# VH-VL binders against q8ixk2r445to577, part 110

Target 1, 133 residues: q8ixk2r445to577
Amino acid sequence: FFGMLQNKGLTDYCFDYNPPDENQIVGHQVILYLCHGMGQNQFFEYTSQKEIRYNTHQPEGCIAVEAGMDTLIMHLCEETAPENQKFILQEDGSLFHEQSKKCVQAARKESSDSFVPLLRDCTNSDHQKWFFK
Short names: E, the ipSAE of ESMFold2; O, the ipSAE of OpenDDE; V2, 0.75 times the mean of E and O plus 0.25 times the DockQ between their complexes.

## First folded at step 5 (VH-VL)

Design g35 (framework fv_zigakibart; at its last look DockQ between E and O 0.76; V2 from the best seeds 0.00; counts 0 for: pae E 9.4 > 2)
Fold by ESMFold2, look of step 6:
Structure g35 (fold): chain C 133 residues (1-133), chain A 119 residues (1-119), chain B 107 residues (1-107)
Amino acid sequence: as target 1 above (133 residues)
Amino acid sequence: QVQLVQSGAEVKKPGASVKVSCKASGYTFTGYYMHWVRQAPGQGLEWMGYINPNSGGTNYNEKFKGKATMTSDTSASTAYMELSSLRSDDTAVYYCAREKYGDYYFDYWGQGTTVTVSS
Amino acid sequence: DIVMTQSPSTLSASVGDRVTITCRASQDISNYLAWYQQKPGKAPKLLISAASTLQSGVPSRFSGSGSGTEFTLTISSLQPDDFATYFCQQYYSYPYTFGQGTKLEIK
């Protein structure tokens, strides 16, 4: 799949990546922002290796979750996908992170009016359902 | 100060349609989802759906698909909800409600519009 | 659809009483629950979000608790202004659903 990765529950919000330095894409948090399709901040690819790639830059970035964390951050993609970069986009729209056994949820950023994707215990909430558009 | 001011009460016959307005002020209209909730006489509240005024995108409770149509006019900072093919069991108070930015509950409500459908 | 069931449907109480109203969800909704107060002829007013977060301007005698499937709204010492109908609402998933309401009446 390729395009804007959109949340079912938080409608019209999409994965968005806007690193402070476009030449240094590693180590910053993925956020949720109103879907607009302008520029390249909201284009992601779901690969056969179960990666979510930010492939509008060279080298390509892959979404990862570091041990003990619940935030989605950008790492460099590798030849063989590391375990912390593997997500299963299931038929029901859930986005399951294999290593942590948790699901990606649209959530309010702590103490702010901003939204972010975070790992949470898996539920059937529409806030844990995702699709490419 | 956030305000949601709805259009006045309506009396309609079965088979007619009605369009309820919800005029927003005191905030950036396109930055917040607008929901519609109905309350039949002496009954509880029922969520009907929402519109995203920024995109025009909508999400309807399945019970109201084909019955309700939600639109907005960003230049007037106004959301609309139209009910078609009215029946007596559509008699209710209809509220607009603003979704809290950064969360999902309703922080401000319009005063309600009473729609009465009588034969 | 997630069914929200409130208990009781009607509650009679006196000024000064401690009152609890319960709300049960048909499935786990975490803390995605709001409480609203509604007086006759008026729109609902938000009291509590996230099961327990008191909204600005709401008297401290109101409190909420619970997570998962069982939630309570408590009024620690009823005042005359508190006689109203109270609704819980889940905002965990669409369609959002409300409890049927609890009418709090003067005994």
Scores: ipSAE 0.008, ipTM 0.594, lowest interface PAE 9.4, mean pLDDT 87
Fold by ESMFold2-Fast, scan of step 5:
Structure g35 (fold): chain C 133 residues (1-133), chain A 119 residues (1-119), chain B 107 residues (1-107)
Amino acid sequence: as target 1 above (133 residues)
Amino acid sequence: QVQLVQSGAEVKKPGASVKVSCKASGYTFTGYYMHWVRQAPGQGLEWMGYINPNSGGTNYNEKFKGKATMTSDTSASTAYMELSSLRSDDTAVYYCAREKYGDYYFDYWGQGTTVTVSS
Amino acid sequence: DIVMTQSPSTLSASVGDRVTITCRASQDISNYLAWYQQKPGKAPKLLISAASTLQSGVPSRFSGSGSGTEFTLTISSLQPDDFATYFCQQYYSYPYTFGQGTKLEIK
């Protein structure tokens, strides 16, 4: 399904991807930004292969986590989704990254004023619960 | 090094439209959202909305939907804000202000454009 | 909409004084609050972000504190250049909203 991926605990914030360089669509960190309800840079697709796709720009991007990292970054989508690009959206709204065994949590980035999605140990926190709007 | 330079003062009659410009320099124009804020005489600041120069996407304060139109010209590194159907209570100083994507607050402001609506 | 209320609306002080301006949000905004200084006929200037983060180039006599719904801006030793109007702004939720302003004037 498609839409804006919104946080249950941080209720005004959505997944957001807006790379400033048109020639480098991938490699940048996914952030959380105030939900504006208009799609655009907050419009994502959750696929049957458990990918979170961003297809506003070409080539299509897929959210990934690099080994040893806790940040979500945009990579190129592949014909067969690699394990680092698979997220399980569970019935309780948890977004589980199977390869790392961690959950995506809305968190404030320590060295900036931004909120970002980060991998954290799974808890029952509403900051780890997501839904498409 | 960062500078936002706005167009000059405007005097308009009720019912007219006005288009204010904000020319950016000293940074990558498409890397920052451009917000518009107005200040009526003797009043506080009022957020109108923003434009994302990278995509052309906009987000308006509900109060200004259908009243304000925000656009940008990436080749000229210039943002625009047009007000239609001017009324006397649109008399204000209009500011552009930039936001680094994801930081939300306004680190640099234009000098302001005074718009006076009078018969 | 989140309502931002500043107190006092006007503050008279002398050079060298320690002054405090308060800002209250109608709901919890965490630390998503900025302070701006505006001099007559000029655009606002960012002083503090995230309630307490002093911006580059802003004199160290300025400081901010608070979280949730209660915030303060303090000037530890007032200088002539500091007589201005000060505004708080929440950026926690759309629409962004500002306090009504606190005018700091010569006593």
Scores: ipSAE 0.199, ipTM 0.758, lowest interface PAE 4.1, mean pLDDT 89
Fold by OpenDDE, look of step 6:
Structure g35 (fold): chain C 133 residues (1-133), chain A 119 residues (1-119), chain B 107 residues (1-107)
Amino acid sequence: as target 1 above (133 residues)
Amino acid sequence: QVQLVQSGAEVKKPGASVKVSCKASGYTFTGYYMHWVRQAPGQGLEWMGYINPNSGGTNYNEKFKGKATMTSDTSASTAYMELSSLRSDDTAVYYCAREKYGDYYFDYWGQGTTVTVSS
Amino acid sequence: DIVMTQSPSTLSASVGDRVTITCRASQDISNYLAWYQQKPGKAPKLLISAASTLQSGVPSRFSGSGSGTEFTLTISSLQPDDFATYFCQQYYSYPYTFGQGTKLEIK
């Protein structure tokens, strides 16, 4: 699966990653932004290694969850996907993070009108449903 | 002050179409979803769907797919909902209602538009 | 679709009374619930979001509680302006659905 990763609940919002330096793509937080598909900043791939890969730049980035965090941060992809980069995109649209045992939810950023994907306890809410478009 | 002003009451025959307007003011039109909710006489509220004026994207209640068409004109800060193939059971008050992105509830409502379908 | 059931459908009370309206969801909706007040010939007015968050300008005598499948709207001391129909709404999943309403009338 590849393309824009869109939230069902927060309609028209997609995974978005736009690092300040295209030569240093890791270490920043993945956010949600209105789906537009421009500049490749909303293009992601779900791989057979259960990665959510940002492969429009070299070296390729993979979304990771750092210890004790609930945010999605871009790391470098590895030959063998580390545990903190493994996600299961289930048939029902839920995006499950294997290591934390939590699901990715569209959420409002604190004290902001912006949105981010955050790890939360898994529910059947549309706010935790995702699909590639 | 946020205001949503809807078009006036409509009386239609079965099979006809009607287009209801909702003019927004007092806020940035493209920064909010515009939902439509109907209320049959003496009945409860029924969510029909919404449009994102910023993108033109829509999300319809399956019940109203093919019945309702939602559009918007950003230059006029106006949302529209067209109902086709009107039937008697389409008789209701139709409301537009604003949702701030990510709130999923409705903080401001239009005054409602009564659509009456009768032979 | 998620079914929202309110009780009672009609409630008669007097000024000064403490009244409670219940909304039940057909499945767990966490706290994704809003309450609205509607007077005859008028549009609904938002009172409470997230099950318990009172909106700005809404009198403090209104309160909301609950999570999961059972929710409650409480008016601590009923005022003349409070006689109206009240609706709950879930926004846990699409399509959004409302309760059938509770008409609060004067005894």
Scores: ipSAE 0.821, ipTM 0.934, lowest interface PAE 0.7, mean pLDDT 96
ESMFold2 (binder alone), look of step 6: mean pLDDT 93; pTM 0.940

Design g36 (framework fv_zigakibart)
Fold by ESMFold2-Fast, scan of step 5:
Structure g36 (fold): chain C 133 residues (1-133), chain A 119 residues (1-119), chain B 107 residues (1-107)
Amino acid sequence: as target 1 above (133 residues)
Amino acid sequence: QVQLVQSGAEVKKPGASVKVSCKASGYTFTGYYMHWVRQAPGQGLEWMGYINPNSGGTEYNEKFKGKATMTSDTSASTAYMELSSLRSDDTAVYYCAREKYGDYYFDYWGQGTTVTVSS
Amino acid sequence: DIVMTQSPSTLSASVGDRVTITCRASQDISNYLAWYQQKPGKAPKLLISAASTLQSGVPSRFSGSGSGTEFTLTISSLQPDDFATYFCQQYYSYPYTFGQGTKLEIK
C-alpha cells in the first residue's frame, strides 16, 4: 500500500511529515494535517515488514515510536525494521503497535488545536482507524 | 455501567466560592478526559474546559480562566470544578461530561448541579 | 471561536411528522459535530456523533447528515418522547461550542 494515510474519524486528516529542512529529516514529530492529494509530505508507503516509510526525501524515513513516549517521530529506516518501527495495519483499519500493545490514534494536542498521531490503548474508535487513499 | 454522579444543589452569596464534584464509576477514570459544561437558566450550553485525570492537565475556555479551577482525585475517581468570586450571572446548572476516549464528543453526562448566586 | 447557529429556534410539530433541524458552523468543521437531546430538568443525552453516527440505544428514527458547515438532524416519524430541546455541538477545535438549541414542542 502507498499513498495518503487518512484517518476514518478525522475524515479530512492525513499523516503528514514536515521536516524543518531537507538536511534534517529525522527526529521530529509526525503530525496530522488536511489531506491535499499532492503527495510530498503526505506520501507514505506501508511495507511488507510493517513499516510506514516516508520516501519524499533521501535518506528514507520510517515512522517510529519515540523512546519512553507515546508520540510518533521520524527515524532513519534500518536494514531490519526494529520493533518500535513496526505497525500492523489490521483489517478493521486499526494500526497496532505490537511492541507497546497500543494503537495509533488521531489525537488533539493538549493546549492546542493541532492534531497528531499518538499511541493510545486500543479501542474501536474511528479515530484509531486508518486507510491508504 | 458508566455513571457520573454530581454533588447537590448550592445556594451562594456573591463573592463566595463553590466547588462541584463529579464522581465517576464503571470505567477507568484516568483513561478519559472530563469536561465541564454550564447552562444558565433558559439558555444554551457553554463549554468551560476539561481536565485529563491521568496527567492533571487542564484546558479552559478563555472566558473561565482565573474563574474556574478544575482538579481531580484519582484515588476517589472524582473530578472537581471550583468557581471563585461568584456573581449573579454564574447562576446555572453545571454538568460534568466524559469525553469518549479518542473521539472528543461527550458520551456520558452527570445529572447536573444547580448553583444559585443571590442576595 | 466557531459559532454554531441552529434553525429554527422553536419548532411546533405533531406526532408522526418528519422533523428536520439545521445547524450551521461559522467555519469548516469536517464531520466533528454531535447532536444532543435535552428534556426539562435532565442532562443532555448524546444522539448522534461524527455528524451521522447513531449512538447505541437511540431509536432509528433519528438520523444525522452533513459535513463542513451545514448539518441536519432528522426525526423521520415524531413520537411523544421526542419533544425536547436539541443542541448541536462542534468538537473540531477549542473552545467547544454549542448551537443555541431548537425547542421541539407539541403543535
Scores: ipSAE 0.007, ipTM 0.551, lowest interface PAE 11.7, mean pLDDT 86

Design g37 (framework fv_zigakibart)
Fold by ESMFold2-Fast, scan of step 5:
Structure g37 (fold): chain C 133 residues (1-133), chain A 119 residues (1-119), chain B 107 residues (1-107)
Amino acid sequence: as target 1 above (133 residues)
Amino acid sequence: QVQLVQSGAEVKKPGASVKVSCKASGYTFTGYYMHWVRQAPGQGLEWMGWINPNSGGTKYNEKFKGKATMTSDTSASTAYMELSSLRSDDTAVYYCAREKYGDYYFDYWGQGTTVTVSS
Amino acid sequence: DIVMTQSPSTLSASVGDRVTITCRASQDISNYLAWYQQKPGKAPKLLISAASTLQSGVPSRFSGSGSGTEFTLTISSLQPDDFATYFCQQYYSYPYTFGQGTKLEIK
């Protein structure tokens, strides 16, 4: 499905990606930002291959987590989705990262007041529950 | 050093338009949202909206939709805010203010531009 | 829209006094609250973000506290440079809204 990927616990916040350099769409962290309902930098596609794709710029980006890290980073989409780009959106709204066996949680960025999605041990927290609008 | 330098004071007739500029220096202009906030004489601060200089995308306070237009020029590192169909109650000091993308609060402000609307 | 209410609207104090200004939100904003200082004829200056995070270069006599709907700004030992108007702002939800301001005057 596609749309704005919103957090159940952090109720006004959506997945957001707006790289500072529009000529390089990869390598930067995905953040959470106030939902504006306009698509653009908050428009994502959840694919049958369990990818979360960023549809605003060319080439298309796919959210990934590097080995040993807990941050969600934008990478180039590949013809065959690698394991680090696979997220299972579960029936309860949990977003499960297959390679790490962890769940995506809305959390504060350590260096600022901003919110970011991070990998954490799976819990029943509403901060780990997501839905497309 | 980060600086936001705004254009000079304007005096306009009712029904006219005014375009206020905000020139940024000392940082990467496209890495930060630019907000506009006004303050009428003897009143508090009122948020008008933001522009993302990287995408050109905007968000307006409903009160200013159709009244204010925000634009930016990345080559000049300048943000603009234009008010149309001016009325006497648009008399205010207009500020630009920078938000680091994802931080939401305003860390640097322009010095303000006084707009006076009088007959 | 979230309504921000400050109290008092005007506060008279002397140098060396401990001063507390209160800000109340009409709904839960967690800790998405900033405090700004504005001197006559000048632009506002950011003092505190996230309800309690003191900004770089701001004197340590300033502190913020609170979460949810009630927030306070405290100046532990008032200095002459602190006489100004103080505004709280929520950045939890659009549209961003400010309190009406608290004017801190010399007693």
Scores: ipSAE 0.015, ipTM 0.650, lowest interface PAE 7.2, mean pLDDT 87

Design g38 (framework fv_zigakibart; at its last look DockQ between E and O 0.11; V2 from the best seeds 0.00; counts 0 for: pae E 10.6 > 2, placed apart)
Fold by ESMFold2-Fast, scan of step 5:
Structure g38 (fold): chain C 133 residues (1-133), chain A 119 residues (1-119), chain B 107 residues (1-107)
Amino acid sequence: as target 1 above (133 residues)
Amino acid sequence: QVQLVQSGAEVKKPGASVKVSCKASGYTFTGYYMHWVRQAPGQGLEWMGIINPNSGGTKYNEKFKGKATMTSDTSASTAYMELSSLRSDDTAVYYCAREKYGDYYFDYWGQGTTVTVSS
Amino acid sequence: DIVMTQSPSTLSASVGDRVTITCRASQDISNYLAWYQQKPGKAPKLLISAASTLQSGVPSRFSGSGSGTEFTLTISSLQPDDFATYFCQQYYSYPYTFGQGTKLEIK
């Protein structure tokens, strides 16, 4: 799968990553932004290793969750996907993070009006359902 | 080449509504987000919200929820911002400003529409 | 909301001077900062994005630096056309917020 990773509950929001420094694309938080439908900074690939890859810039990035955190951060992809970079896209649209046993949910960013994907306990909420468009 | 042309100045009484237009030309209207920003006389800039003309999706600054309504007309390449229940402190210059998808900052601005609210 | 504070609020300078304007964010915004120039009666014009990326058509005497919470806009050799009000803007999170502006005027 590849394309814009859109939320079922927040139907006009997509995964979005556009670091300000093109020479350092890793280390920043993945956000949710109004879907524009043209790929670019909203284009992601779901791989056979259960990675969510950001292929727009070099070097290629992979979404990860650091130990003890609930935010999705861009890391460098590795030859063998580490556990913190593995997300199972389930048939119901949930995006399950194997290492933490939590699901990715569209949520409000702390102390702001912005939306971000965060790890939360798995529920049947449409805010935890994702699809490629 | 790229132009955002806004409607003319408006003078309104308290309690009235005003609808400001922003006509885009020189680019594909549905390929860019449109933002609205206001500036009270002699003061700074205040972000009001964003609309995606392609989908109609919007995000408002909480201060303007229920007060401002953003819409767009793709066939006319025009964005609109309507303010209801006008008060004297809504007196400001209202700007539309374009965002290229993924940039988050505003590369082109309309010339501004002065809205004066007085009794 | 992220509060953006500029200093100074007013700056008097002469043609040929090097001038610096500072912008402070109330929390870490990485490099998600833009600078705009506004002349009286006109709309703002984008000068710099991503804290330091000069926009096409903007003279090279303008430069931006900083990251996190402290940012600066520098004009290396002030020209008559540069007397204007300058605003910083964070686009790290909604609502997007601007500094109060720095008015650059003739000494």
Scores: ipSAE 0.137, ipTM 0.766, lowest interface PAE 5.1, mean pLDDT 89
Fold by OpenDDE, look of step 6:
Structure g38 (fold): chain C 133 residues (1-133), chain A 119 residues (1-119), chain B 107 residues (1-107)
Amino acid sequence: as target 1 above (133 residues)
Amino acid sequence: QVQLVQSGAEVKKPGASVKVSCKASGYTFTGYYMHWVRQAPGQGLEWMGIINPNSGGTKYNEKFKGKATMTSDTSASTAYMELSSLRSDDTAVYYCAREKYGDYYFDYWGQGTTVTVSS
Amino acid sequence: DIVMTQSPSTLSASVGDRVTITCRASQDISNYLAWYQQKPGKAPKLLISAASTLQSGVPSRFSGSGSGTEFTLTISSLQPDDFATYFCQQYYSYPYTFGQGTKLEIK
């Protein structure tokens, strides 16, 4: 699967990554933004290694969850996907992080109009449902 | 200090093209979205589109597809908007406006560029 | 497209007056509403975001309220510097749209 990764509950919001320097793409947080199809900042790929890959830049980035965190941070992809970069996109649309055993949920960023994907206990909420478009 | 400095006023004939520039300084150019907004004489504000200087990706208001072309030069920290096939009703002040990534609203504006189209 | 309707289009007031400008959205935009001030020959200036968040450097006499479809900008006590045109803007969805403006002039 590839394209815009859109949330079902938070209508018209997609995964978005726009680092300040395109030559240094790691270390920043993935957020949610209005789906606009502008190009690479909203283009992701779900790979056979269970990665959510940001592959429009070289080197390629992969979404990771750092120890003790509930946010999604861009790391470099590795030849073998590390455990903190493995996600399962379920048939029901839920996006499950294997290491934390939590689901990715669309949530409002604190004290902001922005939204972010956060790891939360898995529920049947549409805010935890995702699809590629 | 954040500044957006736009190119000077333009006077064009119908059918001509014009390219407006917006030079950014005081911040990391590629870290923010740039929008374009126009304002016809005595009228309100109209959103034209958005560009991601980091990727070059654009999204246009459907009304301005085929009319406006947004580009950017990261080496010059400058955003550009070209208007083609100018008509009298394209006469307006055109603004570039910065969006902090994830805020959606416009925190800094260029001073505006007046484009006048007359026969 | 979401239509933003401001009222009144023109407002005459005196220094020291309390004034309120209203912005109505054609659909629910939550709190994704910004207010701008524009003076003749100048670019708009951001005053308020998220319907009620006052921007840094903006006098405290300005305030915003509302959510959903009805929003208000209030100036508690008009100062000479406040006579200008005010615009609301929704950023709930593309295309972003503005109100037609409210010209606040001296009575």
Scores: ipSAE 0.024, ipTM 0.706, lowest interface PAE 5.5, mean pLDDT 92
Fold by ESMFold2, look of step 6:
Structure g38 (fold): chain C 133 residues (1-133), chain A 119 residues (1-119), chain B 107 residues (1-107)
Amino acid sequence: as target 1 above (133 residues)
Amino acid sequence: QVQLVQSGAEVKKPGASVKVSCKASGYTFTGYYMHWVRQAPGQGLEWMGIINPNSGGTKYNEKFKGKATMTSDTSASTAYMELSSLRSDDTAVYYCAREKYGDYYFDYWGQGTTVTVSS
Amino acid sequence: DIVMTQSPSTLSASVGDRVTITCRASQDISNYLAWYQQKPGKAPKLLISAASTLQSGVPSRFSGSGSGTEFTLTISSLQPDDFATYFCQQYYSYPYTFGQGTKLEIK
């Protein structure tokens, strides 16, 4: 799968990554932003290794969640995907993080009007459903 | 009623430093990226960099790495840009600009801060 | 870096004229292009985003078109308030870059 990763419940919001340092793409948080398809900030690839790759830079970034955390952070991709970079995009649209046993949910960022993807206990909420567009 | 108010004009000698401030009001400061843009006298606009006030993360135009340092103070809703080792070709108007929420272009600009570097 | 080239550098026109300003990108930037108006001593003002989307409060005589590498700002019937300098800007990739500007003068 390749394209914009859109949330079903938070209509017209997509995964977005816009690191301030083009040569330091590691360590910044993935956000949700209005889908626009402009530039490279909203293009991701879901790979056969179950990675979500940031499509615009070499070396490529892969979305990860560090142990005990709920935020999606950019790491460098590796030859064999580490467990913290593996997400299962299920047929019902849920995006399951195998290591944490949690699902990716669109969530309002605390103390702001911004939205971010966060790990939460899996539910049937449309805010935990994702698809490529 | 979104407003970006910058600090006043500065006259500096070569080799000095200057810190320009950009006070934001009328919106949630940490929810929007802030950019800095300069305009040398009689010339066009040049993007200097971006700061994410939520994380403190920055990205600089390579031309200004080592010259500019961008910071923010979330409790004061204020972005800062410091220029070091000033030279006469650093003479310019320096703008802060807010990135439009949901897009990547600039919807609000500060009034500009003139920095003059002369012997 | 993506180079943005504007044409013409200076344009002399009369009230009521239709004018066009062009902007060429050194590589494909899709529609990630903004147009700004700047008057002397003032900050730039956003007119057009996404190559063709008119910003709220901007008169409908302004329009934008183009995609890829070639873009045009059009003013269908010049008014006295339109005499200013106009800049295009790409926001496709870092560093964001601006055209050199087009000064629109009254003839």
Scores: ipSAE 0.008, ipTM 0.537, lowest interface PAE 10.6, mean pLDDT 86
ESMFold2 (binder alone), look of step 6: mean pLDDT 93; pTM 0.940

Design g39 (framework fv_zigakibart)
Fold by ESMFold2-Fast, scan of step 5:
Structure g39 (fold): chain C 133 residues (1-133), chain A 119 residues (1-119), chain B 107 residues (1-107)
Amino acid sequence: as target 1 above (133 residues)
Amino acid sequence: QVQLVQSGAEVKKPGASVKVSCKASGYTFTGYYMHWVRQAPGQGLEWMGYINPNSGGTKYNEKFKGKATMTSDTSASTAYMELSSLRSDDTAVYYCAREYYGDYYFDYWGQGTTVTVSS
Amino acid sequence: DIVMTQSPSTLSASVGDRVTITCRASQDISNYLAWYQQKPGKAPKLLISAASTLQSGVPSRFSGSGSGTEFTLTISSLQPDDFATYFCQQYYSYPYTFGQGTKLEIK
């Protein structure tokens, strides 16, 4: 699958990645932003290796979760996807992070007044359901 | 301390419109969805819909589409719910309620606004 | 729409009694159920979220249980302050729906 990764519950919002420095494409947090339907910073590819890839800039990035964190960040893709970069997109739309056993949820970032995807205990909430548009 | 303070009681004639306000304080207004719930006299609670104050995006219960309009003013930290073409069966207490961060139940409620529609 | 049905609609009890109120969903809602208490002339107050999580400041005599389609609110030893109407709510999917309410009154 590829396209804009949109939230079922927070229907105006899509995964978005806009690094503040073009020379440092990795290491920054993935956010949620109003879906604009134009691809670009909201265009992602879900691979057969269970990666969520970002190909708008080079080098290609893969979404990952670092130890002890609940935020999604951009890392360099590896030949063999490490466990922290694997997400299972389930039939019900849940996006399950294998290593942590948690699901990606659309949520408010407590200190910033913005929306971000965060790891939370898995639930049947529409805010934990995602689809490619 | 989180507070949701609603506008005062309204008495309207059939066919009029009414606009109820809900002023938020003690938290970042744009970080939380605001829902509206009504309760007719002696009856249960009925979900009307929500507004996302960050985007202005709304979702309505099908029953209230074309009847209720939700808006917000971020500079005033205030949510609004307007009812048009009032009928006697719109008589109810109208509540605003904040959706909890990272989950979807209502953790704080306004005190309610009584709207009475009578000829 | 998910239909929420509470039983009983009215319950008479005495101080010190153990009281149970049930709530049934017309389809599986996992644990996406909240319980609210409402006293006359007041807004509802959240008691329990996620079917069984007691909210801060709510007395320990209140407890919730259940998952899927059948849920129970229990008050282990009824106090005078507990006479009120209780509502269950599913927040599994839109539109959010409430039970019709259970009025707990003095026997």
Scores: ipSAE 0.006, ipTM 0.562, lowest interface PAE 11.4, mean pLDDT 86

